# VH-VL binders against q9nrl2r1430to1533, part 10

Target 1, 104 residues: q9nrl2r1430to1533
Amino acid sequence: GGVHELSAFEQLVVELVRHDDSWPFLKLVSKIQVPDYYDIIKKPIALNIIREKVNKCEYKLASEFIDDIELMFSNCFEYNPRNTSEAKAGTRLQAFFHIQAQKL
Short names: E, the ipSAE of ESMFold2; O, the ipSAE of OpenDDE; V2, 0.75 times the mean of E and O plus 0.25 times the DockQ between their complexes.

## First folded at step 21 (VH-VL; framework fv_iluzanebart)

Design p1 (at its last look DockQ between E and O 0.04; V2 from the best seeds 0.00; counts 0 for: pae E 13.1 > 2, placed apart)
Fold by OpenDDE, look of step 21:
Parts: structure tokens; sequence; C-alpha cells
Structure p1 (fold): chain C 104 residues (1-104), chain A 122 residues (1-122), chain B 107 residues (1-107)
């Protein structure tokens, strides 16, 4: 029943979630709110999904983890034009991620 | 100078296939999205879809998804719009247009082709 | 899709007068709004992007304003070459959509 040390992946996900610009990425996009999203985005992913994969030890390589995170940002930029708040948030969060990923 | 030059006018019959082209010059063709816009006679502009010639990433308007095919041959700096089976209702002017390179995610068009008139009638 | 509605359908203006064109979006498009001019037999020409930024080579008499759902294109002093159809276009969400156009003709 004690506090365990988080893995590098777990820690990074926590930091991403806590970031002010994480709001577009916390959960999968709602089909109700954005009906055409999944017509465009074929590999949807979000931080809650990535966190679950981390918890289940599905990432064997750091590259696999990074690929999912990059996919998440790629989806955002693919769907959202630059001047959207989502794209702007994504740009900042991705920059943060790239810095943190150097520690992996 | 940036130029988009489209293929010539087409006169077709219903059921026939058609492929029209848009050739870019004066810029790096693979670095800019190319879009297609339909304008039916006396009507407004309709976005059909776009393609990124660099990797052939293609996006369609739901209204045109499955109705047309957008492609590109980057080796000759050319984008294409094609129909497998034309309908009379496909009669329209078709424009190709380029995205602004300075912002790849701003989906407005800064340069336009001269248009290709497609007439489909029995 | 986001529906763009322009008004009026036709705007009759005398040369030298001010022309004001409206474009309304069915939902917010932030500032992701462009204006195009189209003359008969020609391709559209980009006038404004980002709701208020003039494209290269566009005369100063053209200006765009607005954000969210309400946008305006203003021609401060209409010139003979300005008689045309004007379209707004949103690029905030897929699919990209145009307004139905406003025809500016001579009064």
Amino acid sequence: as target 1 above (104 residues)
Amino acid sequence: EVQLVQSGAEVKKPGESLKISCKGSGYSFTDYWIGWVRQMPGKGLEWMGIIYPGDSDTRYSPSFQGQVTISADKSISTAYLQWSSLKASDTAMYFCARHDWYDSYDYYFDYWGQGTLVTVSS
Amino acid sequence: EIVMTQSPATLSVSPGERATLSCRASQSVSSNLAWFQQKPGQAPRLLIYGASTRATGIPARFSGSGSGTEFTLTISSLQPEDFAVYYCQQYDNWPLTFGQGTKVDIK
C-alpha cells in the first residue's frame, strides 16, 4: 500500500495531462460534437488511451510510446486548421513533449 | 511566377469517364496542398477536396467523397480530378487552387487555375 | 458542416460609394475566414484571409473584419473593376465551405 515510483512513460503522461494545453487531448473526440471527425481521422488516440496503454505495459520501446504521442498531435493538426484553439494548444503541448521526451 | 494551368474544356456523355488535370509551376509542387472547387453554371463555389502532392494525403468533402477521385503525379507537378462515370449534373466549371505555403494549416487558396469546363449531355 | 450565409444576395452600388458585404457562419469559425472576388469568366481571387488580412497585391480599399460568426467585407470606395461576385469561405473545420456569394453590381 505505499507510493510506487512512476515509470518514465507514466511520469511523462502525467506531465502532459497536467499541462494547460492538454484539454484537446484528454479524451477521444466526441462523434456527437464533431460528426465528421472520424471520417478524417482514421487512427484516433488521446492521452487517456495512451495512459491506459502505459498502465498495461503495452509499450515495449520508447519509440512506440513516442509514436502514439506524435500520432495524437498529428491527428490534431490534420483535423484542426492552424488558427483553431486546438491546433494552437497542440503546437505548444507538442513542443513541451519534445523537450520532455529527451529524458526517455 | 506561380501558375496553375488546367486541361482544356471537355464535352462528354453520361456514363463516360473523365480525368482533368492541373499543372503547377513556379514553385515547389510537393510542398503545397492543391484543392478542387466546383462551380455549376450560374452557381457558387463548392469545395470538393484537397491533396498534398508530397505524400498524396487526400481529403474530400463529404458531398464529393466517393463521387470523384483526386490524385497527383509529383514527377510532373500535376494534380488530377477524375470521374469513373459522369452524370449530367457534373456539368460545371472545375477549378484547381493552391494553399498558401506560409501556413500549411490555413485552408484558403491563394492561387487558382483558369478552370476547366466540363459539359455532360446526351 | 458549417453553413456560410452571405447577405445581401445582390448589392447595387454606385462607383465611388462604400460597399458593405456580410457573411455569417452557422457556428464560430474564429478568424479562419477568407474572402474571394470572382469576375465573369475568371477564377476567384483571394482578397482577405484570417478575417482581416489583405492578400498580396490587394488594394487598401478592401478590408475585412469580424470574428466568430459575423464577418464583413468592406470596399471603401467602389471602383469600376470591383463589380463582381464575392464569396466568403471558412477554414475552421472540415469540410471547407463557401458562402453562396454576393453580387456587387452597378446601381
Scores: ipSAE 0.006, ipTM 0.651, lowest interface PAE 11.9, mean pLDDT 91
Fold by ESMFold2, look of step 21:
Structure p1 (fold): chain C 104 residues (1-104), chain A 122 residues (1-122), chain B 107 residues (1-107)
Amino acid sequence: as target 1 above (104 residues)
Amino acid sequence: EVQLVQSGAEVKKPGESLKISCKGSGYSFTDYWIGWVRQMPGKGLEWMGIIYPGDSDTRYSPSFQGQVTISADKSISTAYLQWSSLKASDTAMYFCARHDWYDSYDYYFDYWGQGTLVTVSS
Amino acid sequence: EIVMTQSPATLSVSPGERATLSCRASQSVSSNLAWFQQKPGQAPRLLIYGASTRATGIPARFSGSGSGTEFTLTISSLQPEDFAVYYCQQYDNWPLTFGQGTKVDIK
């Protein structure tokens, strides 16, 4: 997209990072802390990576940006049972994301 | 330019407390792990533990669990290594180190502080 | 914990010659292995990560190979500045562990 679309992606990422429930998503899951994560999750992604992709203008369409954000949540729900703190945070942040994404 | 600057050399007696520091600059301090590595005189490198300053997630080598405290103050981009009661066997060079810039997944240390020599003798 | 064993303990090599350093892990670390160089009185310097990827600014004479449990650092034509102690480090699992080091001395 254009300059306005890239600015909207950056604004949305900043709002996601600032949200109280962003803590499971700020950085890639550590293989040291969670040894089996990368055996299960084949397309890892986190907010710091998405922010870098926005900064480097790597998203050509809003759908590509949204796909990465949704992949982030999908990974969380695939790895974590729904009653975990991580999955509950993911549910709340995803709901927040859907509200903010309507502004794109 | 990523820099890790450690506090100066220390000469202490057994039983004294000590807190040494490692200040990071040139990168987003809260987004990368900082580890501590001991090198006793004439010996190799020993990983002591690691902290993620963004949320204070701290992990210790079993050999150092309960022997030291690793902490960070993200407001001043500084990590700490602390002893409540030093022993003569704590005499060593202590390094802080950071993992690679973009990849919290890989915990190899790409930037190192200059080292802090701690000498403990009665 | 994963024990990293380096060999030889000391390697005597003339300038211009090839140095070959070995590192063995007590269990598979995949390719999650780094090599460091440490000169007297200095902090270690990262040479290789991912078993075979040279860190930024590391000369091509340094190369790494291996996966699983067996790893090799090769210095193809030793320069005067390469006389140092070399450590391997696995980062596959907690705790992070170093090998005991290989000292590369002037023959």
Scores: ipSAE 0.000, ipTM 0.574, lowest interface PAE 13.1, mean pLDDT 87
ESMFold2 (binder alone), look of step 21: mean pLDDT 90; pTM 0.914

Design p2 (at its last look DockQ between E and O 0.03; V2 from the best seeds 0.00; counts 0 for: pae O 11.6 > 2, placed apart)
Fold by ESMFold2, look of step 21:
Structure p2 (fold): chain C 104 residues (1-104), chain A 122 residues (1-122), chain B 107 residues (1-107)
Amino acid sequence: as target 1 above (104 residues)
Amino acid sequence: EVQLVQSGAEVKKPGESLKISCKGSGYSFTDYWIGWVRQMPGKGLEWMGIIYPGDSDTRYSPSFQGQVTISADKSISTAYLQWSSLKASDTAMYFCARHDWYDSHDYYFDYWGQGTLVTVSS
Amino acid sequence: EIVMTQSPATLSVSPGERATLSCRASQSVSSNLAWFQQKPGQAPRLLIYGASTRATGIPARFSGSGSGTEFTLTISSLQPEDFAVYYCQQYDNWPLTFGQGTKVDIK
């Protein structure tokens, strides 16, 4: 994408970070707090990493940006049972993301 | 250019309070963990704790839990290390350092401040 | 906590020769090990992370190896600027811990 797509990615990430349900996704899961996480999740990612990739212009296509966001949710659902606070937050934030992503 | 700039050297007496600072620039301050490391005179490095300025998530080494306070003010991109009552045994060099989360590794420090010498004596 | 033990405490070597520094963990840290260089009056500098991955801008003469409990930093063909104290640090488990350091000085 062009410079207007990169601005849209930045705006979308800012909206995701500000959302009430962003708390599980702001930064990588702590190996200290969750020792087995990285045994299960092999492609970890979080909003701070995605924002840095946007800032460094590392996304060439909107699909690459969307894939990283969807990977973030997939990791949440793979690690966490659906009735956990993390998975519920992920479901709500993903729904918000799909609405906002229609603007891309 | 990523840069961590610490406050200047301090000479204090036992019982005094102190708050030293670490200002980050050249990167998104709220998106990286900042840690504090003590080095006593002639000794090695000792991890004290870390903070994530984006949400103030703060973790302490057991050796330092209750001994110091780690905090951050994200509006000025600054992390702090604070004592309410200094002891002579707090005499040391104190470094802040940024955690590099870009890969699958946790909690190694990629950029360091220049250090703040704290001297506590009568 | 995981105790990191470095050996030797001091390593005397001539410029141009190879230095081999050892770091042992009291329990497995997988490959979650970093190496730092520190000169007097200066902050530590990251050399190696992930046991074997060289940090950006670190010369190829620095290499790391090992996994589990035994790790090695090798400096091939020492240069004058390499005389310093070297620390290993594990980041596998809380609390994060450093080895006590190995001083590399001129023989």
Scores: ipSAE 0.030, ipTM 0.697, lowest interface PAE 7.6, mean pLDDT 89
Fold by OpenDDE, look of step 21:
Structure p2 (fold): chain C 104 residues (1-104), chain A 122 residues (1-122), chain B 107 residues (1-107)
Amino acid sequence: as target 1 above (104 residues)
Amino acid sequence: EVQLVQSGAEVKKPGESLKISCKGSGYSFTDYWIGWVRQMPGKGLEWMGIIYPGDSDTRYSPSFQGQVTISADKSISTAYLQWSSLKASDTAMYFCARHDWYDSHDYYFDYWGQGTLVTVSS
Amino acid sequence: EIVMTQSPATLSVSPGERATLSCRASQSVSSNLAWFQQKPGQAPRLLIYGASTRATGIPARFSGSGSGTEFTLTISSLQPEDFAVYYCQQYDNWPLTFGQGTKVDIK
């Protein structure tokens, strides 16, 4: 297809992915690396999943998109102690997201 | 003053059920995780699991998953540890302890109950 | 699980002397490491968290250091009330795990 202007959701996801603190969130947690993750986190999600949902136009409301992003952070904070690199990265990325989300 | 008060010592036989308690006071009970730690006679500390009384989110050590049940009644600021069928090997001191979920005090225990001694023998 | 190994198993020290306790993790736990003191017949007491931060009310003679896989608890001048068993605990990953403990007794 042709080149299209990115939607606000697409642009925000791109910005999140490019952020230095996105590394814990780029893809779903590996069950091999973290065997107990999915015993604790019941609604796993990651930026690649959210990006796919955006591409498929699954978000009809901005609130739905925001809910998934917040879920992603919630999962991180639920599983990771606050002093972990993952939790710290999540804290920074979430702050960035909250600023960008005001533009939606 | 933060306090965790546990139920008294128990003497049981194998096969019997048991539920011991830990009552918190001096703080918002629903805002802090409560954990259980086992200490067998003359041995070290073993993390069993934790519960968040606010929503009853419960997490177990793999070693204790399915072996015990952790629960809480936030209406009376009490956490519980229970066995459906005790074994002699369950003989130990059991401590409840609190930790903060929202700040730098996460996942380590800052306040402890006095312990409940459970003796299981024929 | 992350295995925490403490050494030595028993440390005999005279009152007034320096005590150095080691705690090693089987993998990095960053600075998510706590130290506890337990005296006979009592519940454990939190001494250090975040590897190096003293808990409220803990005397200055207690200090923690280290990061990653190697940690140390130091008692600069052992007092009579310090003879006890000391445990390290990681809270970097599930499940939470304790070391097997170091007993500090009188030489």
Scores: ipSAE 0.000, ipTM 0.655, lowest interface PAE 11.6, mean pLDDT 91
ESMFold2 (binder alone), look of step 21: mean pLDDT 90; pTM 0.920

## First folded at step 22 (VH-VL; framework fv_iluzanebart)

Design q1 (at its last look DockQ between E and O 0.66; V2 from the best seeds 0.00; counts 0 for: pae E 6.7 > 2)
Fold by ESMFold2, look of step 22:
Structure q1 (fold): chain C 104 residues (1-104), chain A 122 residues (1-122), chain B 107 residues (1-107)
Amino acid sequence: as target 1 above (104 residues)
Amino acid sequence: EVQLVQSGAEVKKPGESLKISCKGSGYSFTDYWIGWVRQMPGKGLEWMGIIYPGDSDTRYSPSFQGQVTISADKSISTAYLQWSSLKASDTAMYFCARHDWYDSDNYYFDYWGQGTLVTVSS
Amino acid sequence: EIVMTQSPATLSVSPGERATLSCRASQSVSSNLAWFQQKPGQAPRLLIYGASTRATGIPARFSGSGSGTEFTLTISSLQPEDFAVYYCQQYDNWPLTFGQGTKVDIK
């Protein structure tokens, strides 16, 4: 992508972080507190990491940015049963993301 | 560049309270864990705990749980370590350090503050 | 919690020679091991993470190896600025723990 796409990525990440349902995704799940998480989730990602990758211009294509966001949700649904607060928050935030991402 | 700048040296008496600070700059302060490490005179490093300023998620080493309070004010990019009642045994150098959660495979302290010497004596 | 034990406590080495520092964990930490250098009067500095990956700006003379419970830091031609205390730190399990340090002194 170009300069305008990088600004759009930054704006979208800010909107995701500000969303009420962002709380499970702000930072990586702690291996120390949740030791089995990384036995199950092999490609961990979180909003703080995605925002830093945007700030450092590490996304070459919009698809790479979208893939990281979708990976974040996929990890949530893989680790957390559907009835958990985390999975419910993930469902709502993902729906919000899809609405906002239509501009990309 | 990433910098962590700590408050200056403190000379206190037993029983007094104290709050020392660590100001982060050159990065998104709310996106990284920041921790505190004690080094008693002539001794090694002891991890005290960490805080994620973005949501105030705070975790303590069992040895320090209930002994200190770790907090942050994200509006001024500053983390704090505080005691309600200092003891002579709290005399030490205290470092803040940033924990790099950006690299999902490695959780380590990549940047350190210059240290705050706390001396507790009569 | 995981106890990190460093040896030797003090290592006397002549400038230009090789220094080898050991770190043992009380249980496996996989490769979740970092090395720090602390010079007199200074804060610690990250040298190695992931057991063997040099941090940005660290000279090539520093190398790390090991996995599981046993780890080594090697300084392959000791320079005057390398006289310091070196700490290993595991980040595999909570609480995060440091070794007690190895002081590298001039012989």
Scores: ipSAE 0.053, ipTM 0.719, lowest interface PAE 6.7, mean pLDDT 89
Fold by OpenDDE, look of step 22:
Structure q1 (fold): chain C 104 residues (1-104), chain A 122 residues (1-122), chain B 107 residues (1-107)
Amino acid sequence: as target 1 above (104 residues)
Amino acid sequence: EVQLVQSGAEVKKPGESLKISCKGSGYSFTDYWIGWVRQMPGKGLEWMGIIYPGDSDTRYSPSFQGQVTISADKSISTAYLQWSSLKASDTAMYFCARHDWYDSDNYYFDYWGQGTLVTVSS
Amino acid sequence: EIVMTQSPATLSVSPGERATLSCRASQSVSSNLAWFQQKPGQAPRLLIYGASTRATGIPARFSGSGSGTEFTLTISSLQPEDFAVYYCQQYDNWPLTFGQGTKVDIK
């Protein structure tokens, strides 16, 4: 149900945020620091935004929540080469997410 | 509702230290940048710096770098602005404010504290 | 830093009249421009962001336009509660900077 799913989403976001490899994903990329980011990434998203959506009960299905998390990782891999710290962190965090998402 | 509540007015002497606070409520404190803005008496707004409580990422205006310290305690949803040694020229109203975001990381302030008046005089 | 220059310093307008405030950036800030209203003894209030988007709850009589280096805040029909100081702010580059403000007072 909705209440249970909401709680599960909240908990999963908390776990993602607390993960050591969450640092590239905590907030949106700064337009100031990375001027070309939003020319490349057309659907930006981050854990703070996802948490806000959870808090506002915008996710009605687990698939919607999962899609946003996957988009977050997809954006990271699209913009960052594989050998970057961001991409490496993303790889590890995504693996963690895939394990935790099984609970949804 | 989103609220930023700042600590009360301060009357200090030059050389004294000071730490003022800004408590956020009604939103996820760790998920929004929070900044400080100075307004000297009868003057305009001056951006001092911002902090992201979620990871303590902090950015300063060059004019205020090394002059003040911005910090946050996310456990109590509170941001701080502090001086190690006040000067008379620090007399001003200080506002904290939240940065909002939508489709990108934007740095405009959508919610403001009520301000903290700091008076520094001998 | 990007210097924001507002004009005029003071704008005297009668109630019901149109008020036009200008903000100029020393270099392009794209559309990363916000407008704030501040009344005496109060904190600033966000009016416009993204150069032309009204913040939530802001009356339709307020509108923003412009891009690059030239921006305008327009109050189509000034209301008594609109007499205040207005600031523009760029968020295109560090450090964030405000204009010096335009005071809108009663003519």
Scores: ipSAE 0.774, ipTM 0.924, lowest interface PAE 0.6, mean pLDDT 95
ESMFold2 (binder alone), look of step 22: mean pLDDT 90; pTM 0.915

Design q2 (at its last look DockQ between E and O 0.68; V2 from the best seeds 0.00; counts 0 for: pae E 5.9 > 2)
Fold by ESMFold2, look of step 22:
Structure q2 (fold): chain C 104 residues (1-104), chain A 122 residues (1-122), chain B 107 residues (1-107)
Amino acid sequence: as target 1 above (104 residues)
Amino acid sequence: EVQLVQSGAEVKKPGESLKISCKGSGYSFTDYWIGWVRQMPGKGLEWMGIIYPGDSDTRYSPSFQGQVTISADKSISTAYLQWSSLKASDTAMYFCARHDYYDSDSYYFDYWGQGTLVTVSS
Amino acid sequence: EIVMTQSPATLSVSPGERATLSCRASQSVSSNLAWFQQKPGQAPRLLIYGASTRATGIPARFSGSGSGTEFTLTISSLQPEDFAVYYCQQYDYWPLTFGQGTKVDIK
């Protein structure tokens, strides 16, 4: 969207990165450490990529930004069983995101 | 403008310690991997290792594991390469470089520092 | 680790001519290959990534091709500023590895 929406996207991404449960999402999953990840997850994404897309004004609509954030969580839940530390962190961060997204 | 500015040339003796630096500016320092590359005199490029300053995730080439320490101080946007005890064979040019993150396994170098010449001689 | 082998070691080419540089991987790296240019006393410069995508600001005379184990960098019309050493680098498998370089000299 407009200049106002881009500032809001920046603020939201900063809050997500600051959250204690951001650790699974800061950067793309390592193919070396998790060899089968990219066999399962076809549209990988992470907070550093989303932040750069915001910085470069690549989101035209708020829905595009929200879709990337939700894709990030969806990937986490698709790959990780619900009892893993990664999935639990994803659940908590997604809940935080939904609260913060109401401010957009 | 993305810049990586490295510390100046060093002349050292075998057995001495050394820590060289690479300061990043013009981008979000914590959102990009920083790698170190060695170039021995008259030789090609050798990947040494990388660090993600956002969480300090650090990975070494097997040839350099245990030989050097890679670290970062994100509060001053600076990555480091460190030796506890230099050898004459450490004489080389050392580059820091930023890894591009636009691909899912973005491990190629898009911006490079100017290099730090380290000379180790008796 | 994946060994990257470049050929020839030195390539003598006249300005305005075509230069063809080869890079072979010891096992498949799909399209996860980059090319760099390095001039004496300077840091390397990224030319090509993804085997065939030119980095921002790289002239169209530079082109990359190949996948799997065999890759080529072509300079279609050599300019005086193109005399340098060229390196390939794979980024499909850890550890990341460079080829040993091809020096492009004036003939």
Scores: ipSAE 0.105, ipTM 0.755, lowest interface PAE 5.9, mean pLDDT 89
Fold by OpenDDE, look of step 22:
Parts: structure tokens; sequence; C-alpha cells
Structure q2 (fold): chain C 104 residues (1-104), chain A 122 residues (1-122), chain B 107 residues (1-107)
């Protein structure tokens, strides 16, 4: 159900945020610090935005929520080479997410 | 509704320390940048710095770097601006404000506190 | 830092007339430009962001235009509650910077 599912989304976001490897994903990349980021990434997203969407009940399906989380990781891997700290953190966090998402 | 409520007016003397606060409510405090803006009497707005409560990422204006400290306690949804030693020239209205974003990281203020008047005089 | 210069310093306008405020950046800030309104004794209020997007609840008589280094805030028909100081702010470079403000008063 909607209310129950919403709670599940909220909890999962909390767990993602609390994870040690969440630091690249807590907030949007700064346009000021990384001027070319938004030339490459056309659908930017971060955990704060995803949480906002959850709070506003914008996710009606688990698949929509999952899609946004996957987009977040996809953006990270698209912009960051594999050997970067961001990409490595993303790899670990995504693995964690895939395990937790089974609860949805 | 989103609200930023600042601590009350302060009357201090030069050399004294001061810490003023800004409490956010009606939104996820950790998920938005919050900044401080100075407005000296009869003057314009001056950006001082911002902090992201979610990870304490803090950015200062060069003009205020080392002059003030910006911090946040996310457990009580409160941001702080503090001085170790006030000067008469610190007399001003200080506003806290939330930075909003839309599909990209943007640094414009969408909600403001009511302001805290700080008066420093001997 | 990016210097934001507003003009005129004071704009005297009669109620019902159009008010045009200018903001110039020392170098291009793309469309990362916001406008704020501040009334005496109050905190600033966001009017426009992204150079031309009205914030929620802002009347249609307020409009922003421009890009790069030249920006304009237009009030199509000035209302009594519009007399205030207006600030532009760029958020394309650190540090964030405001214009010095334009005071719109009654002619």
Amino acid sequence: as target 1 above (104 residues)
Amino acid sequence: EVQLVQSGAEVKKPGESLKISCKGSGYSFTDYWIGWVRQMPGKGLEWMGIIYPGDSDTRYSPSFQGQVTISADKSISTAYLQWSSLKASDTAMYFCARHDYYDSDSYYFDYWGQGTLVTVSS
Amino acid sequence: EIVMTQSPATLSVSPGERATLSCRASQSVSSNLAWFQQKPGQAPRLLIYGASTRATGIPARFSGSGSGTEFTLTISSLQPEDFAVYYCQQYDYWPLTFGQGTKVDIK
C-alpha cells in the first residue's frame, strides 16, 4: 500500500544516507565547483532530492523510486572514472542498495 | 510550512564572543544548504557563507573567512553563526536563509529567517 | 569575485507605471541570477531565480530577463506594496555576491 510503501522508501533513504559511502550522493554536484558536470549529466539527482520526492509522495511505485536511485548511481559512473573515490564509493553503496531494495 | 526562526537581538561589547542561531522547521533540515547574510545598518546584503547540515560541508566568503564560524547541529535542526571576539563594525542585521535547488545545484535563497540584530558598542 | 552592479540607485515611479531595474555582472554568470525584494524591517523575499523564473507566489507583474552580464527586473504595473529595495544575486561563482540594491520609491 501507499502509506506502507512510503515508509519503506523513507527508511531505505535513511539507510543510504547513513552509509559510509553516501558522501558523493548526499547533495547535488556544485555547478560552481564542477562547471562541466551538467554538460555531461542531463538528469542530475541526489539523495536529498530523492528524499524530498519521498516526503512529497511523488513516488507511486517502487519502480519509480528504484529508477531514481539507479539514475543517481548511473550519473556517478558516467562522470567519474572507475578509479576515483566517488566511483568506488558508488559501487559499494549500490551493492548495499541492491540488497536493501529487496525489501521493497 | 518552511520556517527559519532566528535567536533574539543581541547587545554586546567589543571583545565579547557571540553565537546566534537559526532553527529550521517544516522541511528536512539536513537536505538543504543554509547560509548567513549580513546587512549593516542602511546597507545592502552581503553573503557570508553556507553550510550543508547533512555533512557539515561549509563554504565561506573570503571576506568573512576566519572572521566568523558557521556550524550546524542537525539533531535540533539549528544553524549557528559565531564570533570569538566582536568588533563595533560587526553591528548589523544577520539573516539566515535556506538555499533551494531545482534539478541542479543552485545557490539562491528561497526562505529567510526574520533576522537577528547584533549591536556592538562600548 | 563577481561584482554585481545595479542601476539606478534609486528609481522613482508612480503607481501603475512600469519599473525597469538593471543588474550588470563583471563577467558572465550565465542565467544563474536571482532577484530579491526587501521591505523596511523585513527579510528579503525571493522574486526571480534562473534569471527569468518567478518564485512561487510571486505576482505575474514581476518578470526577469537577461543572461550573461546584463539582467533586468521589470514590474509591469507598480503596486503600492512594490515600493522596496531590490537586490540581484549571482550564484555562478564563489563567492556568491549581491548587487548593491535599487530602491524603488514613489514618484
Scores: ipSAE 0.746, ipTM 0.918, lowest interface PAE 0.7, mean pLDDT 95
ESMFold2 (binder alone), look of step 22: mean pLDDT 90; pTM 0.920

